# Miniprotein binders against q8lar0, part 5

Target 1, 344 residues: q8lar0
Amino acid sequence: FNDGLLPNGDFELGPRHSDMKGTQVINITAIPNWELSGFVEYIPSGHKQGDMILVVPKGAFAVRLGNEASIKQKISVKKGSYYSITFSAARTCAQDERLNVSVAPHHAVMPIQTVYSSSGWDLYSWAFKAQSDYADIVIHNPGVEEDPACGPLIDGVAMRALFPPRPTNKNILKNGGFEEGPWVLPNISSGVLIPPNSIDDHSPLPGWMVESLKAVKYIDSDHFSVPQGRRAVELVAGKESAVAQVVRTIPGKTYVLSFSVGDASNACAGSMIVEAFAGKDTIKVPYESKGKGGFKRSSLRFVAVSSRTRVMFYSTFYAMRNDDFSSLCGPVIDDVKLLSARRP

## First folded at step 2 (miniprotein)

Design d14
Fold by ESMFold2-Fast, scan of step 2:
Structure d14 (fold): chain B 344 residues (1-344), chain A 80 residues (1-80)
Amino acid sequence: as target 1 above (344 residues)
Amino acid sequence: SEKVTIRIEVPDPETAEKIADELYKRAEELGLTVYITVRGDTVIVTIKGDPEKVEELVKWFEELAKKLGGRVKVRRESKE
């Protein structure tokens, strides 16, 4: 496959009228390239669900997954390679909606939360390692609500091959610039949420793990202010949005961790503090944001106490965008470097 | 909708951090829009939404700040 939208990943090719009953799709192969299971609706832009207008982020159509419903597509992949799946999702009716995304034997259950964007939609990413020359990509609603049609909207399903960078003599960290990451949908200016994960091998952000209660946001330079290169990470939920990596260190050896702290030019204004960790050593880096971009560089010198050192970043405070006063936002981290230093 | 700005001075920056986090979590439980700014030992929060729920959050927050030894000032902007 080519990187980008899966065949009919944006659902703009829909079912024939004869395969529909209202918005419900009654033939499991009626949406081109997709195999359906359960109560699946084909939703046109502007459709009303009670008092809610279901927003389609791109094009004219999206898919809604009811109770225990699924969509599936088989894609050719290269065995042993890593891939990210990115898609838009929105909660529609239940208080606690989730999506299970899988390529067997790997899977993740992702809470679909309204805290990240006031637009009603967010992009989510997940990653897997191909076990064979094909992948069955499944997005499933595990919910069981009284209304069988109740469940998340999905749109813009895309895939990208991931090539994790290796450590260099100028940086012991992998992917310290965050340049390797999930596919970012063109013309979508909201960034991509990377939900919590504990296996960095399968992270959509290679080298990094999100071992926190909430997602971090992956941002691009076409839509945001990025300190270095084309990609960066925004720490959107205070201490509940953290990015971490474990690196090999030599006990007793001195190292310097350096990094950029900035704002994404997304109206996230105010006093911010990024806390950086290298094992038990830490530094708090204040940053006064005007919400219009810019950054500064900081560093932490430490002596390793173990053969493995955990490097981690989070924001000390919760913050909100000042253009909608509801969406979570925070400082940007980029250009993270870990180098051995001369012994003091 | 009602708009209320609360300014809190607390004994130290670490307490300010904890108050800001708790306020955001409580606001989310109530379905309110909150903008939080922290300046050292001072927390400034602007709350927007349903008047009854805004007042519920304001009272909760005043009690929390008092319990933590803070000083609170509330400004209400229902005029516009």
Scores: ipSAE 0.000, ipTM 0.215, lowest interface PAE 18.2, mean pLDDT 82

Design d7
Fold by ESMFold2-Fast, scan of step 2:
Structure d7 (fold): chain B 344 residues (1-344), chain A 92 residues (1-92)
Amino acid sequence: as target 1 above (344 residues)
Amino acid sequence: SKVTIRIEITVPDPETAEKIAEELKKRIEELAKELGLTVYIWVYVRGDTVIVTIKIKGDPEKVEELVKRLEEWLEELAKKLGGRVKVRVERE
């Protein structure tokens, strides 16, 4: 498997007319490369569903999963390696729509929320560790609505091999530049959501945990203002979007945590504040944003009190983009370094 | 003067409506404070619709200024969100 869209991951190869009843797919193998279960609809762009027009984020077709419906594909992988899965999802009819993404024995249930984008579509990511040389990738709707066709739209299913970053003498934090992360769909300017972890599993952002109530957003330099390299993280939901890593420290030794704070050039304007933590030591970093990009560096000098120190970032800034008045947005963090230093 | 303003904003989805309700309440309170008006605000979200009732007492010219600024902002908001806005002003 190559990094990128899975075979027919964008669903542009569809079922034959004879395998459909209206929009419903009645043959479980009718969508090439996918095995279906339950009530599955093949949705053309602009399809009318009641008073709504269902928008396909890219291309002409997407798949809608009804009550307890699933799509599955078997992909060749390398045993022991980590992979990220990325897909577009949109809520269609119920207040609380969710998707369960799994590669046995691991799974995660993701709420499909509209707070991240005014278009109703967002890219979601998840990661797994391969237990064999093949993986059965399953996306399942656990919902049970009165309308059995009610459920999320899915499009653009992709996968990427992740490589475990290691600490160095120049940075004891792993993946401090956020350069290792999930696959970013080309020519889509929305970024990729890294949802909260339900347990101490790896997020698709190697080295970093997302144990907050809401997702953080993974952004790329082709579409956003990124302080260093090609990738960064946007803290979109104030204190409800946090990224953390536990690092080994020597009690009594002095360390310096340094990092960049900026804006993503996505019309997120205002008096931003990022709070950085190293254990119980903290610093609040104000950043006046015009929503047009740019960044500044900050640092926190501290003395470790434990053999393990938790490094964490969140924002006290809670805002919506000023170009749509609905999408959550916030400050960007990047180029995070933790170095041992001499006491003054 | 004493007036009651009723606003209905329909947006693409219920979560967007919750966000708009929070922002709208803040903007109305700040505008009223700026103009020195006594205001009572009731904000309610029902699905994809934000319903706002504002009862205002104060100088007639300042009341009309608040109404004007709100209507301008709401029209701009509706255009950006692909939604719709309804404003009704009851004068006493």
Scores: ipSAE 0.000, ipTM 0.149, lowest interface PAE 19.2, mean pLDDT 81

Design d8
Fold by ESMFold2-Fast, scan of step 2:
Structure d8 (fold): chain B 344 residues (1-344), chain A 92 residues (1-92)
Amino acid sequence: as target 1 above (344 residues)
Amino acid sequence: SKVTIRIEITVPDPETAEKIAEELEKRIEELAKELGLEVIIFVEVRGDTVIVTIEIKGDPEKVEELVKRLEEWLEELAKKLGGRVKVRVERE
């Protein structure tokens, strides 16, 4: 599989007119490269539904999944390798719309929420480990609403192979620069949400877990200011938006945790505070943001008390972007290093 | 002294927006009464978004006190709600 959009992942190749009833797609193979189930609508950008005009984030078309509806595509993959799935989604009618994304036996249920973006469209990411030389990628709406057509809009389904992070300068953290991560769709400037996941789940951000109540945002240097390299993480929901990693340490040995704190150049201005943890040791890092990019380095020196130490970052800053007055935003974390050091 | 405060709150549903607008009005009126300030409150509900404009007139020190208390309350409201809060203060 080549990293990027799945075949017809942007749904620009549509069903023929005779396979549709209004916006509903009648034949299960009518959308090229996709197998459909349930009530699926093919939505042209600018489509009027009631008093709403639906605008799609990429190209001219998207799909809407009604009650119990799903779309599926079989993709060639390498057994034993890790992959991320990224897609755009927007809530349309119900307050609690969800999408179940799966490659059997792995799956995740993702709440589709409007809190992250003023437009209602957000990119979501999920990861799996290939159990065979093919993967059946399924996106399913588990919802049951009175209107059977109620459900999320989906567009821009993409996949990317994930590689194990390489050791760098004795850094015992993996993927401290966040350079390994999900596919970021070109020319969509909203970043990619990484929803909360558990230790037993495969992470779309290798090495890291999101154990909080809300997603963190994965950002790229083409659209945002990142302190180092091409990728970083934005902590968008205060203490409800956190990243963590457990690393192996030697009890009694001294370590230094260092990292960059900045802003994404996305009009997120204000007095930010990032809290970093290394086990029970912590540091609060204030950052006065002008919303125009830039960063500073900070560090925490500590003595390990366990054979495993939890490293975690979150922010107490809970605010919205100054340019849309709606989208959650916050400080950027990048270039995280944990190095063995002598006691000062 | 004249100060205008514009508050924008986005919540999950329109009914919650209406109730939050009413709560905001009552709380602001109570603070103004306590501080001896004159306030004029304008409320606009646009679907799931509440827009409140408050025009405050009175003693500069007491006006700033109301602004501080209101901002603190709105910060707590933002944390509690699965919604979004934006505040802008314009001083004459």
Scores: ipSAE 0.000, ipTM 0.120, lowest interface PAE 22.0, mean pLDDT 81

Design d9
Fold by ESMFold2-Fast, scan of step 2:
Structure d9 (fold): chain B 344 residues (1-344), chain A 92 residues (1-92)
Amino acid sequence: as target 1 above (344 residues)
Amino acid sequence: SKVTIRIEITVPDPETAEKIADELLKRIDELAKELGLEVVIYVIVRGDTVIVTIKIKGDPEKVEELVKRLEEWLEELAKKLGGRVRVEVKRE
């Protein structure tokens, strides 16, 4: 597979008129490259449904998954390699809409929430390890609502090969620059949500775990202010958005954790505070944001007390963007380094 | 102590959403003053949906009293309105 949109991943190639009843697709193979199950609608941008206008953020069409509906595509992959799936989704009608993303035997259920972007559309990411030379990618709505058509909108399904973090002599943290991560849709400026994951899950952000209640946002330098390189992470929901990594340390040895704190140039203004942890040692880093970009570096010197040390970042700044008053936002973390240091 | 409450309410129409937002804001302000608590509130109305984020700081017993009374009111509201209510409480 070549990184990017899956074949007809943007749903621009639609069903024949004869395979539709209203917006409902009645032939399970009618959307090219996709196998459908259940109540699936093909939605043109601007479609009116009750008091709602359904907006498609990229292209002219998206699909909506009703009760227990699914879309599936078989993709050629390399056995043993890691991949991220990225897709756009928006909640339409139920308070608690979810999507189950799977490549058997692995799956994750993701809540589709309106808190991350003012349009209601966000990119979501998930990762898997290929168990064979093909992957059956399934996106499923597990919901059961009184209106059988009720469910999330989906658009822009993409995949990207992920590489294991490379060893280095200067930084014992893996992927500290966040340059390795899920595919970012080039025409969508909202970033990519990395939902909470367990320690045993394959992370779409290699080296890092999202152990918090809400997602962190993966941002790119084409749409945001990024302190170093092309990618960074935005801690969008205060203490509810956190990234962590466990590293091997030598008890009694002194280390220095250094990192950049900034703002994403996304109208997130205010007195930000990022808290960095190395085991029990912590530092609070204030950053006065004007919402126009910029960053500063900070560091925490500590003595390891165990053979493994947990490094974690979150923010005590819980706010929404100044320009829409609805999108969660926060400080940017980037260029994280953990180096052994000589004792003073 | 410190507690963050996030409330998302979906109601039948936008006019009801504006009314609920106003009532919630007033009720939280009154409770905070009665209990002597520091409160920061962010309120967003998006069509028929009201999203409220409340950051509360103060005496632990008084903070939990505010959380309890607010949750009780929201449960009553959810039963009466025919709308949907989602509440998340994070104790820091």
Scores: ipSAE 0.000, ipTM 0.147, lowest interface PAE 18.6, mean pLDDT 82

Design e2
Fold by ESMFold2-Fast, scan of step 2:
Parts: structure tokens; sequence; C-alpha cells
Structure e2 (fold): chain B 344 residues (1-344), chain A 92 residues (1-92)
């Protein structure tokens, strides 16, 4: 299997002229490695749609899915293993465009929203557990608009094997550094959106659940300020962006939850506040951001009251980037550790 | 409304050069058809190097649009492949 772009996942290998009518692809196998259904367009970067210029995020080409259109690829996977699917998407015409990503029998409907990046393009990720040695990856537009060609643009479809991290004697949280996560497109500086998910098996952040109304953003150190290692999470939509993990604790035992709070160096400036929870115990961590990177560490000492303790982070900072006033942004969290405390 | 573009692309290996040559021709023909432009393309592959000459005729605004798209694509391609691209544009 591939770790990164799927075969022709960036759509740089396209249909022959004889398989096209305008931008519409009329042969369901004309795009190499992909099986098409419905109204699918092959879009060159710089293509004009009315007053809009469609610039694609990777290479020269992308596809647009019209009314109830789909793209599908069958890939080799290992039964029982976890995989993330990541793709770039942009809204083109309707106010409420969506994409349904699936590996049967599981699927997720993702709103394609312009609140995350001023370019209109964002990377979205979803995960699945392989039920056989093959997976049919399907991206579908469930929309039905007056213009049958109306629908989201898609580019850069990638897959990454996820290796669930294990708790250690020095950190009972899994993946506290966020180093295990979805594939990040190397030349795209927007990060990866992890949409809300209620099922652990479908989290592209192993160990963590996004049980909030909006996505959290997964960021890399090549494009952002990351407090520790190569990866971190940005809480972009205040209380509407949250990550959580349930850990096993011993009632009556004292623990210390420690973590880094910073900014992503993405022009997100202001008085930020991250709130960390360990069950009912909480701490509010103020961070004065200049939007130029940097971080500080904080900790919460608590006594466990249950055999399971929910650790959760969100922000009360709900703002847009100072350079575009259209992209949601917020504080970065990283290097999360939960350790039993020594007696006084 | 006449422009000649000469492109020389050097990539890591001959197989990649062959793929790029086929793809560049498809891209130019596709965009020319979409923009309603008349185009003459000459493509040569020599080892790891692709040599392309494109003569474009049509509406001045559409010609400039195609030139901009090609320049953007070539910049992206050079960056992605770790190769070299040399472009000469002659406007008459």
Amino acid sequence: as target 1 above (344 residues)
Amino acid sequence: SKVTIRIEITVPDPETAEEIAEYLKLLIEFLAKELGLEVEIEVEVRGDTVIVTIKIKGDPEKVEELVKILELWLEMLAKELGGRVEVEVERE
C-alpha cells in the first residue's frame, strides 16, 4: 500500500480529449486509477467559473463533483489496521456544500466550510479500521443543486497507516504529543482539519476524539510554530473546537496533567485562554499571543474520583486571523502528559 | 494575439520525463480547447529533458490567461519534482 498520495491521488494524470466534453469527464474510467459516477469535471488550475478563478492546491489539476457525483478507488490495506484518508476540498458555488467520505460500511459527512482558510481550500481527514485486505475509498457529493455541475473541488487524496500509540509508565495518555496523525501534504501550509467524530475508530488522531461542533486543526512544524516535536493541534473555533481522551485512573490517587499552550505563528494575535479539564477539575491558562509563535507550559494537579477520567481541551478564544479576517484560528496545544504525583 | 513559449524541463529520470511530456501536451491541448485558442505544440523528450515549443494564437485576453496558467503550472511542477525549468516567452 501507499503511505501518502494514493495512485493518481493528485489527479495529475487526466482523461484523454475524446473522454471529455468541455471540462466534463464522460467516461467513468477516464481518470487513471479512479472510477467516476455522476457529473464529474476535470479542472485545470486557473480555470474561470464566472468571476471565480479556480487555483488548485497541488499540481495542475483537480476534480469537481457535481450533483450526487462520486470518485472511487480500490486500495490494498491490511485487515485490522487503521488508516487515515486526507484530501483537499474547496467550496465552489453553493453556500452549504458537503462531501461524504466512506469505506463501506462506515462513512462521514463533512461540511466544506470557508471559515478555516481564506484560500477556500482546506485539507480534511477521516480514519477507518480495515475490515478486509481491500478498501473502496469513496468521496461523494450528496448535494443536489440547480446547476448539476455545482459541487466541491477535490485534490490531493492521500492515505496513511496509523499506529495506535501505547501509554507508558511516564505518560498514561496516548499520543499526548500528537506525533501520530493523518498525512500532511508537504507543500500545503494550511494544516489538516480533523472534523468532529463520535467513534474512536474513525479518529485520524489516535487516542483523541473531536467531540465538538467544529474541526480542530492538525499542524506541522514545517509550516507552523509547534511547541514540541513535529506535530500539534490548533483549537480554531473556541469552545466549538475540542479534543478529548478518556484515561484510566485510580480513585483517590493524585495526578498531574501538564501541557504546552502557544500560538501557531499564523497571525492569530490576542488574549487567548485554553481551558484544560481532568474530569470536573479544570484550569484556565491565559496566553497573550502576538501571532508569531512561542509557547508556555502549564499544569493541573487533581485527585481522581473515578476509574476513568476524561481529559479535554478547548479555548474560549473565538477569533479570525489578523491577516485575512476570515480564517478561524486559536491557541496551539501540545506535549500533553498525565502522570501520578508523588506524596508531599 | 500571438505568443511563442519555449520550455525546457529537466527531471530526475527518463521515465518521469516521458510522463511529463505526455501530460504537458494533454494540459496545453485541454486548456487551448477550453479557452478557444489555436495552438501548435512540438514536444521532444531527450533522456531526462523535455523540450516544448508552443505557438498560441487567439484573443489577447485568452492568450495571456493560458500563458499565466502555464507559468503557474511549470513553477509548481519544478518545485514538486525537484527538477529544473527554463521558460522563454516571446510576445509579438
Scores: ipSAE 0.000, ipTM 0.189, lowest interface PAE 14.2, mean pLDDT 82

Design e3
Fold by ESMFold2-Fast, scan of step 2:
Structure e3 (fold): chain B 344 residues (1-344), chain A 92 residues (1-92)
Amino acid sequence: as target 1 above (344 residues)
Amino acid sequence: SKVTIRIEITVPDPETAEKIAEWLKKMIEILAKDLGLEVEIEVEVRGDTVIVTIKIKGDPEKVEELVKFLEDLLELLAKKLGGRVEVEVERE
């Protein structure tokens, strides 16, 4: 598979009029490249749903999944390789809308929440390991509402091959620069949400786990201030947004954890505090943000007590962008390094 | 459980007060629904001062989670806007 939008992943190729009743698609193969199940609507931008005007984030059309509805596409992949799936989603009517993304036998259920952006649309990411040379990508609405048409909007489905980095002799922590990550749409300035995942989930951010209550945001240097390289992570929901990695350490040996703390240049201003952990050892890093970019480096020296050490970052302050007062935002973490202390 | 929160926030100007009032009402409604809580919100703007009365009903743990989140959020907002916040919480 070539990185980017899946064939007709933006849904701009639609069904024939004869395959529709109003906005409902009645032929399960009517949307090119997709196989449909259940109550699926093809939604043009500006469509009125009650008192709400539905805005499509990319192009002129999106798809809405009603009760227990699904969309599926078969993609050629390489057995044993890792891939990220990224898509735009927005909640429409129910308070607890979710999407189940799967490539059998693996799946994840993602809550679609309105706290991350003022438009209600966010990019969500998930990852899988290919078990064969073909993958059936399924996005399913597990909801059962009184209105069978009630469910999330979906647009811009993309995939990217992931190449998990290995530890080096200069950094025993994997993907510390966050340069390996999910597909970022070139003209989308909102970043990509990496929702909470369990210890056994394949992470769309190789090497890193999101075990917090809320998502972290993956940001790119074309739209944000990134301390190092082209990618970084924004901790958007205080202690409820955290990234962690378990690394191999030698008990009794001294290590130095170093990292950059900054702001994303997204109007997230204030007195920020990032807390970094190496096992039980911790450091609080204050950062006075002007919301216009910039960063500083910090470090934590510690003595390992175990053959495995958990490295973790979160913010202790909740913040909102000062240009919309509705989008959660926070400090940026990047260029994370873990090195054994060398004798001078 | 049942909790009543009265919030009084003073900001530099009336236009900012109106914007904060609108945003705060929407944010509280979204957060309360996300946590599965029943909420009644009354918002009043008096010049440069926003007065919010929130009556929350639901699971005790979730109610306290929302109360703590709001207290932290409002202190941050007041500091950022150069204003002042007074919060009063009544538990039943």
Scores: ipSAE 0.000, ipTM 0.194, lowest interface PAE 16.1, mean pLDDT 81

Design e4
Fold by ESMFold2-Fast, scan of step 2:
Structure e4 (fold): chain B 344 residues (1-344), chain A 92 residues (1-92)
Amino acid sequence: as target 1 above (344 residues)
Amino acid sequence: SKVTIRIEITVPDPETAELIAEFLKEAIEYLAKELGLEVEIEVEVRGDTVIVTIKIKGDPEKVEELVKWLELALELLAKKLGGRVEVEVERE
């Protein structure tokens, strides 16, 4: 497997009528390519569940995971290689819905939140390092609600091989252009959320850590204004959306951190301030956004204090899109470079 | 040093786009000559959008000086005109 939707990752190949009771799938192998556990529902677009209408993100069908339910697929991978898993998820009934995504022994519990989009669903990403030539991909609902059917809706499960950032003899930052990242579903204009993570080696954004309280958004040039190349990062939740990377520096040596600050062309308008850090050294970069795209470049000159320096970016203020007045948004960061300075 | 800069500017109307294209071409040619740089400039106007492709060759410090000036000039133009500006820089 290299990249794209997993076999039947969009769930458009469904169970036979004889393997269903209402929307519940009663045979654990009834959905082609997937092994089911627990209360799993096969949901057609527009289905009413109580007073809710369940929105199917892609195509005509999705699956909903009830209490302690899971879906699993075994995929061929290359031992030692890194992969990102991307999927659409929607909260359906509880205030605090979560999904546990795993490829043993690695796993992550991700809160499914409604602050990122007004569409009722978002794309989420997670990464793992293959321990063998096969990976058992499991998406599990750890919730326990009074209604056993209560749980998140899932659709469009995809995977992408992540390549190590290409070495450079000038820029000491890895993946400074954000060109290496998770699978972006064609014709989906919402971007991909990269939830908080503490392991930069297993990040869906190679080289970068998201150690903030909320996700950052990975955006593509087909649907957004991207300063350089085809991919960038949007800092969507003020100080609660941050990307960071630790680089090796020589104490006493002078460096220049340079980067682009822009607007995603997503109706996120207003006065913005991006704060960039290199250890304890910082610069605040004002940006007047029109919500129509565009960017400018800025830089921070500093003297390294230690053999390792943390580079970090966040937005100082929260913002919301002016076309829906509910979705978090913010400035775009791209083309990050850290170079040794010639003069003191 | 070789650098390729791609600039896209969107403004309120086609007349403003033509004027900006004319200004940028002349300004870049003047500054490049002042800095002793070799430049190839291609300008295209499509409705309300100006697309400028600049290929620069010369002393790395002087190339960076031109790039910095362009970034500043474009920031000021965007604020003044209420337009959108995109800049892509590819270094070799």
Scores: ipSAE 0.000, ipTM 0.067, lowest interface PAE 27.4, mean pLDDT 81

Design e5
Fold by ESMFold2-Fast, scan of step 2:
Structure e5 (fold): chain B 344 residues (1-344), chain A 92 residues (1-92)
Amino acid sequence: as target 1 above (344 residues)
Amino acid sequence: SKVTIRIEITVPDPETAEKIAELLKYIIEELAKELGLEVEIEVEVRGDTVIVTIKIKGDPEKVEELVKYLEEFLEWLAKLLGGRVEVEVERE
């Protein structure tokens, strides 16, 4: 596999009427390219479920996973290569809904939350290292609700081959420009959520860890204001959204950490403050945002005290977009560089 | 060398406590692996309190590097939570 939607990853090829009972799919192979387990529903956009209207963000159809239900697809991959899996998901009925994404023996459980977008639909990403020439991609609902049909909606399952960057003499940080990252669904302007608690081998943002309580958002230049290149990261939940990388430094040596701070041109306006850390050394960078894009550069000069230095960014700005008053948003970080300084 | 670190973190609710426990375990395991250290981690969640006990064995310089990293990370976490983090380090 190369890059983009998996075969029938958008679920626009559906089951025959004879393989359905209402919205429930009763034949485990009825959705082309997918193997089903448990209570799985094929949902047309605008479907009424009790008092709710289920909206599909793109195309005509999505899949809903009930109690302990799953969808699975076998994909050809290259052994030893890294891949990101990205999918759209929305919560439907329970207060706490989750999805487990896996490529055996590895998996990650993702809470599906409504704080990131007004529609309730968000793209989520996870990564894996291929251990064979095939990968069984499974998305599973671990929930056990009173209504066995209760569970998250899923759409737009995609993969992208990742090429982890190396440090250079001009930047000892890996992937400081965030140009290596997960697949971004074309013509969708919501960005991609990178959940917390990732392992380096499972980070869809090579070089970076999301060591925070909430996700960070990966944004593209076709839909957002990006300071450098085509990709950047938005710190959407104040101190609860953080990106970090540990770099090798020489104790007693002086370094300069430089980076861009801006806004994503997504109607996120206000007095933003980004805090950058290099070990215990820190700088607060104020940025007055009008929600229309733009950026400025800042830097932090410090003396390393250990052979490993943690570089981290978060924001004290905790706010919602002023065009929907419901979606979390924040400052954009990009073009992060760490260089040894010349003699002071 | 051998070092034992005991960490107690007070958080607003049990759900947050479980997430912080997972985050700490992940960070410690990955850093120990990178540094070639042997580490035993025990995590307990008691209501709104997370108790982490870490026993580290390996090269003295590498052990001290992990200890310094954890102290820096926990100082950050204390600021983030606006709450309480207590760390005790016992060297052998």
Scores: ipSAE 0.000, ipTM 0.425, lowest interface PAE 11.5, mean pLDDT 84

Design e6
Fold by ESMFold2-Fast, scan of step 2:
Structure e6 (fold): chain B 344 residues (1-344), chain A 92 residues (1-92)
Amino acid sequence: as target 1 above (344 residues)
Amino acid sequence: SKVTIRIEITVPDPETAEYIAEILKWLIEELAKELGLEVEIEVEVRGDTVIVTIKIKGDPEKVEELVKRLEEWLEFLAEMLGGRVEVEVERE
């Protein structure tokens, strides 16, 4: 049983020269532990492709997936358990590059965008529930470009076991502190992008759905300012970065939603507004960020009208980091609590 | 009252052990804070094995609540991992 270790996920074990034509890998089993299909390139750090230098996220080597190309690995897992897959990806040539990550029958299409980091690459995460004692992990490029070699770079593929959060006696929200989530590797200082998903049991952020147009960023206290504990979420793309959770409520009963709004200490400065929702009830929380950390608490008191209530957060406006003026950033949310309120 | 809990969890690999150690320490600290209990936690990772010693002091009813919730979570974890979880509770 493999409980979160993926062999040769960093691609440092590569093909033999006899299995290569230029950078193209011509033998589908030439990269150890991986099965390839389509146009796949093995890219050394600093490789020049015409007028550009391809960005290798970490180490000496990465893999580029061309038109309809895939990499696959069969992993031993425990049926019924949840796993997150994290990997670094960079867009290379097309304006709209995507990766399809799957463990059949589940899959997710991830836009690979340069808006999140000025380095040209980001760490992405996706999750699945094992349906048997093995899983076929597939990363696929659905793109079709004039240059068949055009497609995203991939590096540092890692797999980790996820543990479902349990509700507490007081807080009816699951994982309100965001302490349960994809593993943040010690050497990764950029955080982890959690792309849009509509199913919370397949989310790499247990309990939470990202049903927005863009990713939210999962951040850690070793590299960012986190209001509570070790982990938090940064709402990086205004109204297009949102986290949501549906909770059980009693119609007619009064509840209080409370949460922290802060600054990740990532040079994201300016006037920000976080909007929190509990069903149709909402509050706008202004926050003046200096880009150097800090937070404040806010709360929303409401009366439930349904047996299920949707809790959601987003930032009202787009913001850019003031150190590069190109990377999306935003306010941090953390320590989310939904408590039953006593009647007066 | 005073209670000492010793937990030993064996998992398939050292990376999973490190992850379990971090999550378990966090969970115990949050439960203790929620219940208003004084807790002393020592966590050791030896290869694929996580060893946790917890010393709890406080209201007897709240101490037993923490013990029960932790045991339920560990039973769930053992089922998920298909691994070995051993728990020893000493009450004084």
Scores: ipSAE 0.000, ipTM 0.113, lowest interface PAE 21.9, mean pLDDT 79

